# Designs tried in a protein design chat: VH-VL binders against Probable transcription termination protein NusA (nusA). Part 31

Target 1, 139 residues: Probable transcription termination protein NusA (nusA), of Halococcus morrhuae (Micrococcus morrhuae) (p15738)
Amino acid sequence: MRVTLSDTALRHIALFEDVTGASAVDCLVDDDRVCFLVATGEMSDAIGPDGTTVEQVEERLDKRVSLVENADTAELFVANALAPAVVHNVTISENASTVAYAEVDRADTGVAIGRDGETIETARRLAERQFDIDDIELA
Key: E = the ipSAE of ESMFold2; O = the ipSAE of OpenDDE; V2 = 0.75 times the mean of E and O plus 0.25 times the DockQ between their complexes.

## First folded at step 13 (VH-VL; framework fv_remtolumab_arm2)

Design q4 (from n4 with heavy chain R57T T58A; at its last look DockQ between E and O 0.97; V2 from the best seeds 0.83)
Fold by OpenDDE, look of step 13:
Structure q4 (fold): chain C 139 residues (1-139), chain A 118 residues (1-118), chain B 107 residues (1-107)
Amino acid sequence: as target 1 above (139 residues)
Amino acid sequence: EVQLVQSGAEVKKPGSSVKVSCKASGYTFSRYNIGWVRQAPGQGLEWMGYIIPTLGTARYAQKFQGRVTITADESTTTAYMELSGLTSDDTAVYYCAREYYGSGFDYWGQGTTVTVSS
Amino acid sequence: EIVLTQSPDFQSVTPKEKVTITCRASQRIGSYLHWYQQKPDQPPKLLIKYADQSISGVPSRFSGSGSGTDFTLTINGLEAEDAGTYYCQQSYETPYTFGPGTKVDIK
């Protein structure tokens, strides 16, 4: 499903691309944070040496920034969205709803959830937008 | 070379409408927004709105809501700004300008003088 | 809407002197602030984008700085051709807004 970006998202993506040289295919905008869906293979460019590049994006946006690397498959996408948590396996169940079950390393459950649930929520939002996944459950 | 060429000067009566054109060339039309900015005599710059050509979606300043219409024709790479219900307060030079999603207006048309007088 | 103010309103400067123009936003706008130069009977010209990024073809004597609410345009060594009015503009959110302008004359 093709996602229609808001004007604000487009402005943030433009700034992101200008600063990092990397491409973003999606952008979630909240009051205090922004998440960029980075084109596959361009995460290193987006982060930059020791995170200096993404830090510049944060400074220029005046918001916290998180990055998720895009992927061609739903399974890899969910795994990328839960990074840096180690995901061992992702299973997509297609019944009345489409649910992704992510097997996360036990030690990384908190990482996968993130601060105040931000990581898992962002993953769910992006997965819905990009792959029509209705929910992500940690297994 | 990127160019924005606007239509010629207009003299209008109060209550009438004006439609200004902006022909864009030298770049991929669909990849940039076209904004409209006006400037009354001896005054500063005032943003009226912009359009995203590929989406046909326009945004307007509240001041002009319901009175301004911004459109774009990709086939002719031309943007238009139509302003209705003209008053003497609308006397100004109207500029179209190219913008890459909030990166500033990097190329401008030459301006179109619109004079509204009874 | 976001209101931009500029200082000073006007200044007359001797050639080769340093010129400083400030722009203040009514709220934090990150780096979504751009500077323009306008000469009589001409459209504005983009000088600086995103607060401090140079524009191709613009002389190096023009520079920008700032973030958040306070921004500065600096002309290091004013040239006679730099006479004109300078505007800041925010693109943080719609509606876009411009500062009231700073007129710079040459003595």
Scores: ipSAE 0.900, ipTM 0.951, lowest interface PAE 0.5, mean pLDDT 96
Fold by ESMFold2, look of step 15:
Structure q4 (fold): chain C 139 residues (1-139), chain A 118 residues (1-118), chain B 107 residues (1-107)
Amino acid sequence: as target 1 above (139 residues)
Amino acid sequence: EVQLVQSGAEVKKPGSSVKVSCKASGYTFSRYNIGWVRQAPGQGLEWMGYIIPTLGTARYAQKFQGRVTITADESTTTAYMELSGLTSDDTAVYYCAREYYGSGFDYWGQGTTVTVSS
Amino acid sequence: EIVLTQSPDFQSVTPKEKVTITCRASQRIGSYLHWYQQKPDQPPKLLIKYADQSISGVPSRFSGSGSGTDFTLTINGLEAEDAGTYYCQQSYETPYTFGPGTKVDIK
């Protein structure tokens, strides 16, 4: 199921692709931040040497940017969305709702949540859009 | 080569409508937006709106909302702009132009002169 | 909606001199600013996209700079064929808007 992109998201993706040469398959646009779902295998191009390419994207958008690498399976996708936190395992439970349980290294719980919860919230939004996952729980 | 070819000049009465066509060729029509920009005699450029083929939707400048309709026909690779309720203030050259999602209008039609007079 | 202003309104310039045109946005727009040249009786022509990126086929004497709210188009070594009107345009959000234009004449 392909997600629907707003015209604003399309404009940000176009600028992202122009700067990085990498492809984005989804884009979450907020007031002060943008998250790009980067095509599998293209994260290095998006980040650039010492992070200089993604910093250029931030400058040109005048917004904070986060990147998540796309994946073909829900388990790998959730782990990618919580990077750079170390994720030991992801289990998908389909009871009353679909929940991903991510086993994160105790030292990395803060990293997985992110500043003001931004990382885990972004992960939840992308997982819902791409895999119809209702929630992500840190185990 | 990319080309945008517009329909010919129009002379219209106040209160009527005009529909300008823009035939695109030389590129994959659905990959680019087509915008409409007008220019009154001796004046600057004014964006009217665009059609987003990948979304099948249009966006309009508020000034024209309610009396402009921008459409596209992928089978003929032609975009259209229809402006209703014409007044003498609508006398202008109307351009269609191509853009890749906010990256600037890189190809323009030749312009269509619309004159609104009694 | 985002208002763009340009300075100067008009400039008469000796050939081979440097021309500087400024564009100011009413709010921050990142690098979503583009520059166009329009000669009499012709459609506009894109010169610079995303504030500072060159366009194939545009002479290297044209360059752009700036981000946020303040942007500059520079013509380094004006040629006779550069006479015309120059417009900035933002694509940060719809409705897109153009600046009022800067007319450049050759002395």
Scores: ipSAE 0.836, ipTM 0.924, lowest interface PAE 0.6, mean pLDDT 94
ESMFold2, look of step 13: ipSAE 0.834; ipTM 0.922
ESMFold2 (binder alone), look of step 13: mean pLDDT 94; pTM 0.960
ESMFold2 (binder alone), look of step 15: mean pLDDT 94; pTM 0.960
OpenDDE, look of step 15: ipSAE 0.733; ipTM 0.907

Design q5 (from n4 with heavy chain L55F; at its last look DockQ between E and O 0.92; V2 from the best seeds 0.90)
Fold by ESMFold2, look of step 13:
Structure q5 (fold): chain C 139 residues (1-139), chain A 118 residues (1-118), chain B 107 residues (1-107)
Amino acid sequence: as target 1 above (139 residues)
Amino acid sequence: EVQLVQSGAEVKKPGSSVKVSCKASGYTFSRYNIGWVRQAPGQGLEWMGYIIPTFGRTRYAQKFQGRVTITADESTTTAYMELSGLTSDDTAVYYCAREYYGSGFDYWGQGTTVTVSS
Amino acid sequence: EIVLTQSPDFQSVTPKEKVTITCRASQRIGSYLHWYQQKPDQPPKLLIKYADQSISGVPSRFSGSGSGTDFTLTINGLEAEDAGTYYCQQSYETPYTFGPGTKVDIK
């Protein structure tokens, strides 16, 4: 475990793993939404056939659920967090602060930002927690 | 097999404290939370709190905040619950029970009867 | 904190009949609801976790359903050994809370 998890996050992870059989590395808990950082290679198990497994998690949590696949490098991690947006490249700048610059396909800028900025804010929160990245900028 | 074995019955005077032990065996102690639940004679079940042994993190029901202390000793795989400022309203059977992060209390100790009388 | 209520408070049932016990939460708790059986002078025993999931070693006549605020425990074909008190318990948030219990007697 790379970060400290709240009691609620621990309970949600336990339920997630019980339903999906997949492992979660991290969990962001908001009032109406939960995001699981899924162990590398386990997204298919978490999603399930036609999305039915993740729908079960949503029903049991009574919250919307989003999933991000974990990665060993900051660059791949940021790209995964912006999926399904096409990310051509990620550059990490470490000056006064650590910023990831993600080169997102022009057609996918809206996808990378997500509804109400939800995708990019989730990506920022996970990147800060997992890699001490202070911000993500779309380039 | 998983076992939770509690310390023996206690008779206490009002104003004193009681400390109940819960010895765990048959599983990896740090992977499960230990909760404490009490039951007054003829009454229902009342959650007092739990400890997450891995982090030493505790949570208590508001009713007991300031009077209850839950601890765990990894080296002896033993959890403890101490309740201070006892009154006759604290007369109950006290149970320890394990859970996997909110998945239900799957194993329970045998219970410890605490009687508070003058 | 989350209040759980149960209905009925008491039920006297002929063996082999169906028993239905309901639990209602004061707010939505998803599927974070568990059922326990307690016989006299014994600790509670977990019957159902996460509203509807069976526990190894618990007879299949015990089943659970529901989500959100309304939950049901069903004993399909009551046996004499099932007499006791049944509690629901939520783990959605701390403090965890229990319902007040439903006593089931054999006629």
Scores: ipSAE 0.869, ipTM 0.941, lowest interface PAE 0.5, mean pLDDT 94
Fold by OpenDDE, look of step 13:
Structure q5 (fold): chain C 139 residues (1-139), chain A 118 residues (1-118), chain B 107 residues (1-107)
Amino acid sequence: as target 1 above (139 residues)
Amino acid sequence: EVQLVQSGAEVKKPGSSVKVSCKASGYTFSRYNIGWVRQAPGQGLEWMGYIIPTFGRTRYAQKFQGRVTITADESTTTAYMELSGLTSDDTAVYYCAREYYGSGFDYWGQGTTVTVSS
Amino acid sequence: EIVLTQSPDFQSVTPKEKVTITCRASQRIGSYLHWYQQKPDQPPKLLIKYADQSISGVPSRFSGSGSGTDFTLTINGLEAEDAGTYYCQQSYETPYTFGPGTKVDIK
């Protein structure tokens, strides 16, 4: 499904690309945070040495920034979206709804969920937009 | 070389409409926005709106809502700004300018003088 | 809308002097602030984008700084050709808005 980006998202992507040299294919904009879906293989460029590049993006946007690396498959996408949590396996169940079941290292459950659920929520939002996944469940 | 070339000066009566053209060249037209900015005599710059040619999506300043229409023709790489219900307050130089999604207006047309008088 | 203010309104300077122009936004806009130079009977010219990023073809004596609400354009060693009006502009959100301008004359 083709995602229609808001003007705000487009402006953030433009700034992101200008600062990092990396491409972003999607952007979730909230009041206090922004998530960029980084093109596959370009995460290192987006982060930069010791995170200095993404920090510049944060400063210039004046918002917290999170990065998710894009992927060609739904399984890998979900795993990337839950990073840095270790995901052992992802299973996509297609019934009345499409649900991704992510087997996360028990020690990393909190990481996968994220602060105030931000990581799992962002993952769910992106998965819906990019792969028509209705929900992500941690297993 | 990137160029924006605008149509010539216009003299209009109150209540009439004006349509200014902006021919773009030297770059991929669909990749950049075209914004319109006007400047009354001796005054500052005023943003009117912009268009995203790829989508035909427009944004207008509230001041001009319902009175301004910005369009773009990709086949001719030309943007247009039409302003209706003209009054003397609309007397100004109107500029088109290229913008890459909020990164500033890096190339400008030469401006089009629109004079509204009875 | 986001309101931009500039200071000073007017400045008359001797060649080679340092010129400082400030722009203040009514709210935080990150780095979505750009600077333009306009000479009489000419369209504006982009000098600095994203607060501090240089533009190709613009002399190095022009520089920008700031973030959030307070921004500064600096001309290190004013040249006679730098006479004109300088505007800041925000692209943080629509509607885009410009500062009122700072006129710079050469003594």
Scores: ipSAE 0.924, ipTM 0.965, lowest interface PAE 0.4, mean pLDDT 97
ESMFold2 (binder alone), look of step 13: mean pLDDT 94; pTM 0.961

## First folded at step 14 (VH-VL; framework fv_remtolumab_arm2)

Design t1 (from q2 with heavy chain L55M; at its last look DockQ between E and O 0.94; V2 from the best seeds 0.90)
Fold by OpenDDE, look of step 14:
Structure t1 (fold): chain C 139 residues (1-139), chain A 118 residues (1-118), chain B 107 residues (1-107)
Amino acid sequence: as target 1 above (139 residues)
Amino acid sequence: EVQLVQSGAEVKKPGSSVKVSCKASGYTFSRYNIGWVRQAPGQGLEWMGYIIPSMGRTRYAQKFQGRVTITADESTTTAYMELSGLTSDDTAVYYCAREYYGSGFDYWGQGTTVTVSS
Amino acid sequence: EIVLTQSPDFQSVTPKEKVTITCRASQRIGSYLHWYQQKPDQPPKLLIKYADQSISGVPSRFSGSGSGTDFTLTINGLEAEDAGTYYCQQSYETPYTFGPGTKVDIK
């Protein structure tokens, strides 16, 4: 699904692409952090050797940066968005609302949620924008 | 090669409008933005606004809000800047310039001199 | 809007000397700062983008540095052809803004 990007998001994507050589198809901008949705297969380029490339992006943006790898399916997308938490299975339920149920390794529940819920919130925001998923629930 | 070619010099009366064109070539028009920057005689550079041709989205400096209109025609790869309610303070060289979403203006038109006088 | 200031306003330099121009932003803008050179009766020319990234076709004697609020353009070994006015410009947010310019003359 094509989303409308803000001017700020577009400027951040441009800088990201210039620094990493990787493409970003979406960008969530908050006051102190930015999340890039990295094109499928280009995550290693975005991160760079030992994370040096993404660190350069952080320095140039003067914000914390997180990366999520895009995917063709909603299930894989949700799994990627919850990384590095191990996701065993994702089920999409389509009723009055569309909810993704992610079976996360018990030891990684905290990882999937992230500090102050940032990881799960980012995943929910991206899933809504990219796949019209109304919610992500950890199972 | 990338080129931006602007329309010729204009002499206008106060209260009138001017429309400057900027023909772009040598690149995918819809991929880049076109910004407009003016420069009064002996003065610095002043950003007026830009357009994202692929979206038709524009941003204008507050100073020109309601008086400037930037448009783009993808079929002719031409951008336009129209400024109304001209005064002598609008006498300047007007430049169109290409930018990739905040990456700087890497290619510029040759400039269009607009003179506003009674 | 973000206000950019430059220093100095003007300087007259002997050929081959090092030239340093500073640009300061009224707020933090990361690396969204670009440098331009303008010669009389010509449009500006992009010299440096994103504070320190070189532009193809620009002589290597031009370099940029800085981040946040303080930026510097350096010309290592000024050439006669480098006479002109230099502007910084921020693209951190709209409206885009330019510095007032620094005129560099050759002695």
Scores: ipSAE 0.921, ipTM 0.963, lowest interface PAE 0.4, mean pLDDT 97
Fold by ESMFold2, look of step 14:
Order: sequence, then C-alpha cells, then structure tokens
Structure t1 (fold): chain C 139 residues (1-139), chain A 118 residues (1-118), chain B 107 residues (1-107)
Amino acid sequence: as target 1 above (139 residues)
Amino acid sequence: EVQLVQSGAEVKKPGSSVKVSCKASGYTFSRYNIGWVRQAPGQGLEWMGYIIPSMGRTRYAQKFQGRVTITADESTTTAYMELSGLTSDDTAVYYCAREYYGSGFDYWGQGTTVTVSS
Amino acid sequence: EIVLTQSPDFQSVTPKEKVTITCRASQRIGSYLHWYQQKPDQPPKLLIKYADQSISGVPSRFSGSGSGTDFTLTINGLEAEDAGTYYCQQSYETPYTFGPGTKVDIK
C-alpha cells in the first residue's frame, strides 16, 4: 500500500518535482537532510548534468539531498538503495523478522554503509516503509 | 478555468457559529489543498488552516484550535470552514484559497464577510 | 511559528520608478516564500512563488529574489494599477504565516 507522507514531505516533493521534472514517491525529512525516493527511470532528470539539478534542489530546500531510485521488487529496491555500491545479490529471509541480506562487492562495503552510516540507515528506513523489511544486513 | 465560489455574507450573534462554503470548479479537486485565510477590517491576512482533500487531513493555526473545523466533500468539490464561539474579534472577510502543497495560494474565493454584532 | 516582517510599512512612489519590498523570516525557510498583491475589497493575488518564480498572467515588471531569511519583491517600473498592499507568506511549515503587508501608493 501507499506510504503515509507528512505535510513537510509533501511540500518537499512538490518543490522537488517543480525543480527537476522528476517524480518522487517518498521523502524522508531530517533536520539537515532530505532523501527522495525517485520514480523508476527518472534519476537522470533528478540529478541533472554534472549534478546541477539536484544541487539546485539542495539550494532551495537549504538541506543536503540524497536520491534513491524506486523499484518494483524488494530485492532490486534494496540494491538501488545501496547504490552506487555494487550489489551482487539480495536475499530476503522471512523468519521471525524480515531481513534483506545484501551481498555487496568487497570494495564497496564502505560505500554501502556511507558516511556515519547514512546510506545504509536511509536504505533501512525506505525498505521498511516500502516493503515492510525489518533490517538490511551486508553479507 | 479554475474558480472558487464562496457562500454569502453572514451577520452573527456573539457565541454562535458560522459555516462558510467554498465550491471549487475547473480543476481536479483532490489534487490541491484548500486553505482558509481571514482579514479583519483594515488588517492583514491571517492563515486559519487547510485541508488536504484526498487524505481528509487538516491543520489549524493554534489560535483557532478547538473553534475551527475544516471539511471537504470530494463528490461536490466543496470545502467548508466552521468557526464557533464567535466574538466581535471574529468580524472579518473569510477567504478560501487553493495551493499545490506549499507552492503558494494561486486561486482565491471572492471572500465571505462575517459580521459579529454586539 | 515563523514570524515574517516586511519593510517598508508604506511607500509612495512616482510612476515608472522602481519599488523594492523586503521580507525577513525569523528562521531559515529555504525558498518557501511567496508574494501577493491585494487591492481594496479584493482577494489577494499571487505574484511570485518559491521566492523568484513567475506566475502566468503576472506582468514581467514583478520579480522576486532571496533565499533563507531575506527576500525581496521588486516592481521594475511602477504603473498606476500596481497601487495596493503587498504581502509575503511562508509555506515552510504550518501554521503558514503572512507578513504584515506593505502599502504602495502612487504619487
């Protein structure tokens, strides 16, 4: 089902779409950053030439911006959320909890985690919201 | 063409309530929020609240919390604002206006004058 | 809640001259600032959205600038029909708030 968006998220999505022409299906809002879940196939529009379009969004929001490309399956979604890390495989385990095990290329483990864990935490939040995944583990 | 048409002027006694309607046409009603803004004679603009019609979600300015109720009916494309416990301080012109999620109020109703007589 | 202030309160301006109106927010609001014109006994009219974006049907002499806390509305070449009161309004967060208004008269 559809994720519930806060009023602030709705306003940020509207501004994002106005600047980029791309659609966002979800938006995570923190004090100093915003993450947009971008409609499949629209990442190039959102980023723009040499990142100039997303930089304009950052200027207008006065916040750092990150982008994740949406996907129709949980496995591809998790891989997209860890981009640009190379993900070889994602396995969903449904025991007492639903956990995604992402096999990330060894050279990219740091990229998948991100500075201060921001990338993997963002991936976890989006995966929970969109697919009811309880956690992501790097295998 | 986009149009917001409000109900007619009202004269009310202190302690009563008023309900103002705002009939929208010329656009997809559920895609836009409807806000309510009032203006006392000779004064500035005061935001009262809005409704997100597709979600039935409302937000009110704290000053009006507990006295204002904003509703919307998608089947008639009409928004309503009801204000209770009226005092002379509530004498004002009441506007409805639409917005696309914080992008500015691009279309306004003609205004409804509410006079609260002493 | 976010307080908006405007300067000046009142301006009497010769036709064809430039009008500058400033709006200051009590906190950073990015580009979530909009400008309206209101004439007596009429509803407000949106002139500029998102600090600097033009609105279809609004004369090009109206422009906006600014981001963060300091915003400016400029009328480049005032015309008689531009007399009225100008308001800024923020949509960064609810409750939305308006500035107190700037009245512009023609000399």
Scores: ipSAE 0.860, ipTM 0.939, lowest interface PAE 0.5, mean pLDDT 94
ESMFold2 (binder alone), look of step 14: mean pLDDT 95; pTM 0.962

Design t2 (from q2 with heavy chain S30T; at its last look DockQ between E and O 0.96; V2 from the best seeds 0.91)
Fold by ESMFold2, look of step 14:
Structure t2 (fold): chain C 139 residues (1-139), chain A 118 residues (1-118), chain B 107 residues (1-107)
Amino acid sequence: as target 1 above (139 residues)
Amino acid sequence: EVQLVQSGAEVKKPGSSVKVSCKASGYTFTRYNIGWVRQAPGQGLEWMGYIIPSLGRTRYAQKFQGRVTITADESTTTAYMELSGLTSDDTAVYYCAREYYGSGFDYWGQGTTVTVSS
Amino acid sequence: EIVLTQSPDFQSVTPKEKVTITCRASQRIGSYLHWYQQKPDQPPKLLIKYADQSISGVPSRFSGSGSGTDFTLTINGLEAEDAGTYYCQQSYETPYTFGPGTKVDIK
């Protein structure tokens, strides 16, 4: 399934790449937030020393930024999208709909959900776009 | 070496159309957008629109919507801008320029003078 | 549609002096602002991208600053060859827009 990027997403990706040197393969744009799906293996470049590089991206976009590391499998992808929550296992169930069941450390359930549900909703949006996953459940 | 080479000057009658070509070389054509910017005599720069060649996607300034068509041919690495319903207010130099998704227009064509007169 | 204004409209400057040109956006645009120089009978030339980032081949005397709504282009030590018109341009959203230009003459 091809991911369609808006013009704004394409421009934000270009600025992200210019500032960080890392590549983004997807970008979710909201009014006050942006999430970049960072190419596998490039998260350290995107974050930078003590987080200073991603902070520069936030400053230049004038928006909050979150980062998710891309992965080649749905299971690893879902785990990455819930970081920094500790995910022990992800199981994909394909019946009437495709649902990822993420086994999250009990202490990290709040981290996996995130402020106002932002983390889990971002994870759901990326998983749908990249892997056709209809939902993510915290198991 | 990156180059954008435009077609030659044109003199047009009111009500007609003009189609300006922009031949790109020295880079991967589909990685950059091609924008069109015009400049009336003694005036500033006016953005008309752009095309994202890899997506075939165009965006136009509202002032030109319905009169401008921007296209790109990957096989010849050439972009085109066609403006219809010409009036004397369309007399200008027309530039093509490339950008990497909003990072600024880093290379420009030499410009094409279009003169609209009776 | 984002309106850009520039100040001053014109200035005549002694060589080696510092030139300051300002650009103001009608809304916040982050760092999505670029500066161009246009010499007579030439296409514009990109000087600064993303408010303050240098372009290869552009002399170091050109620098940019600002974010949000207020941006500045500075020429530290004006040379005779710098005469021309300077434009800011936003790429925060389409339609892209340009400022009206600042003409710089050499005294």
Scores: ipSAE 0.861, ipTM 0.942, lowest interface PAE 0.5, mean pLDDT 94
Fold by OpenDDE, look of step 14:
Structure t2 (fold): chain C 139 residues (1-139), chain A 118 residues (1-118), chain B 107 residues (1-107)
Amino acid sequence: as target 1 above (139 residues)
Amino acid sequence: EVQLVQSGAEVKKPGSSVKVSCKASGYTFTRYNIGWVRQAPGQGLEWMGYIIPSLGRTRYAQKFQGRVTITADESTTTAYMELSGLTSDDTAVYYCAREYYGSGFDYWGQGTTVTVSS
Amino acid sequence: EIVLTQSPDFQSVTPKEKVTITCRASQRIGSYLHWYQQKPDQPPKLLIKYADQSISGVPSRFSGSGSGTDFTLTINGLEAEDAGTYYCQQSYETPYTFGPGTKVDIK
């Protein structure tokens, strides 16, 4: 699915690509944080040795940065978006709305939700943009 | 190599319009943006706006909104800047420049002198 | 809009001396600050992008530093050919804005 990126998102992606050498296909911009949807297979480049590369991106953007690895399937995408929480299974239910049900390791529920719900919210925003998923529910 | 070649000097009357062209070559036209920057005699640089050719999306400085139009033709890899309602204050050298989404203007046209006088 | 200021406005420098030009932004812009050199009757030339990243073909004596609101362009060992006006420019947000420029003359 092709999404329309804001000018700010495009500028952040350009900087991200310049610093990391990795590609980003989407970018969520908030006041104090930015999330990059990293091209499949390029997460290690985006993170860099011991996270030094993504830290450089944070410094240059002057914002907190999170990374989500893209995926070809909605199921894997949702799992990647909830990382580092361990996701056992993802089921997509298509009714009046499309809902992804993610079976998360009980010990990682808090991780999947994230600080102030940032991880699950980011996952929901990206899933909606990339796969027309209306909601993500943790199971 | 990357080149931006602009149209020739213009002499205009107040109230008229000017359209400057910028022919781009040496790179994938739709991958980069084209910005327009002007410089009045003896003055600094002033950003007017840019176009994202791949999207047809433009941004203009507030000062020029309603008076400036930036366009791009992919088939000819040419960008245009049209400025209407010209006054003597619009006398300046106008530059087109290539930009990759906020990473600086790395290639510039040679500039087009626009003189507005009665 | 984001306002950029530069210091000094003008300086006359002896060849081989170190030149320092500062650019200050009215708000934090991360590293979205670029430096240009302009010589008479020529378009500007990009010297440094993203505050400190070098540009191919630009002499190594040119360097940039800074982040947030305060940035610096340094010329380590000014050459006669370096005479001109130097501008900073922010691309943090539109409208893009330029500093007023710093004219560097050679004694």
Scores: ipSAE 0.917, ipTM 0.961, lowest interface PAE 0.5, mean pLDDT 97
ESMFold2 (binder alone), look of step 14: mean pLDDT 95; pTM 0.963

